# VHH binders against q9hc84r5073to5261: the designs that were tried, part 1

No score or structure here was measured in a lab: all are predicted.

Target 1, 189 residues: q9hc84r5073to5261
Amino acid sequence: CICSMWGGSHYSTFDGTSYTFRGNCTYVLMREIHARFGNLSLYLDNHYCTASATAAAARCPRALSIHYKSMDIVLTVTMVHGKEEGLILFDQIPVSSGFSKNGVLVSVLGTTTMRVDIPALGVSVTFNGQVFQARLPYSLFHNNTEGQCGTCTNNQRDDCLQRDGTTAASCKDMAKTWLVPDSRKDGCW
Structure headers, positions and changes below count from the first letter of each chain, unless a header shows other numbers; Kabat numbers aren't used for antibody chains.
F, E and O are the ipSAE of ESMFold2-Fast, ESMFold2 and OpenDDE, as the mean of both directions, binder to target and target to binder. V2 is 0.75 times the mean of E and O plus 0.25 times the DockQ between their complexes.
[cut] marks letters that were taken out.

## First folded at step 1 (VHH; framework vhh_7sr4_2)

Design d1
Fold by ESMFold2-Fast, scan of step 1:
Structure d1 (fold): chain B 189 residues (1-189), chain A 118 residues (1-118)
Amino acid sequence: as target 1 above (189 residues)
Amino acid sequence: EVKLVESGGGLVQPGGSLRLSCAASGSIFSIYAMGWYRQTPGKQRDLVADITSGGSTKYGDSVKGRFTISRDNTKNTVYLQMNSLKPEDTAVYYCAADLYWGSSYDYWGQGTQVTVSS
């Protein structure tokens, strides 16, 4: 099962349903319904600040966060002397391409495309600040995913599954229900 | 910045019950999810159960049907009712809180020992 986002707002679910959603907050992209494989979870933060920032300061970039077992990996893009560079934080600590720990491998392709692999699960995630793709095996994750990436069931009818367990008429309406509360942001929807 | 304090751990006979509590304090406005993880020597921490602010729960396969997680959002406190305890449940139990303050990470408590033995 493959879930993608491109153009900042266009999504394709694990079963191939396409929709457009423009969120300003942090949302659950995918999480396990039953914690079978390290409680694997993916989050997209549309306003991530790595340094001290105020509401009136410069705009913060997007970040893709991966939770696996007790580890947190954050993928974001930072500006270094006017040049965009990928930044990978492993449990809040910056790491370089080629870093690996506890079965999780990270790499950077070029200067901005970040990749995380969990080989034992056949999972891979890529992100460059604008586009992401998450790949997970149907054999392990079928009937056990929820979030903006939908259900990995090979059935598009259940792709717009909302947080409360009901199905929305549109996946755009479904997407907003996967909001993560964030005390830094006002006006989250 | 957020402090988690666990209580309720101890020694219990196989088949017995324990109730763990975890209170979050400090500079907190909202907590997305709270839960319990456990760790035995030489292993990574494994999810026991978690609960979101909206009440959605998730359980590890080995505890499903025996343990129940619940939450009081007004007190930022999470509870774990553990029934039908087995020797295999012996571990240090850690409370975790997920705030999502610009990065994905869990705040962790100090841990509380649960020992299931005759």
Scores: ipSAE 0.000, ipTM 0.156, lowest interface PAE 13.1, mean pLDDT 80

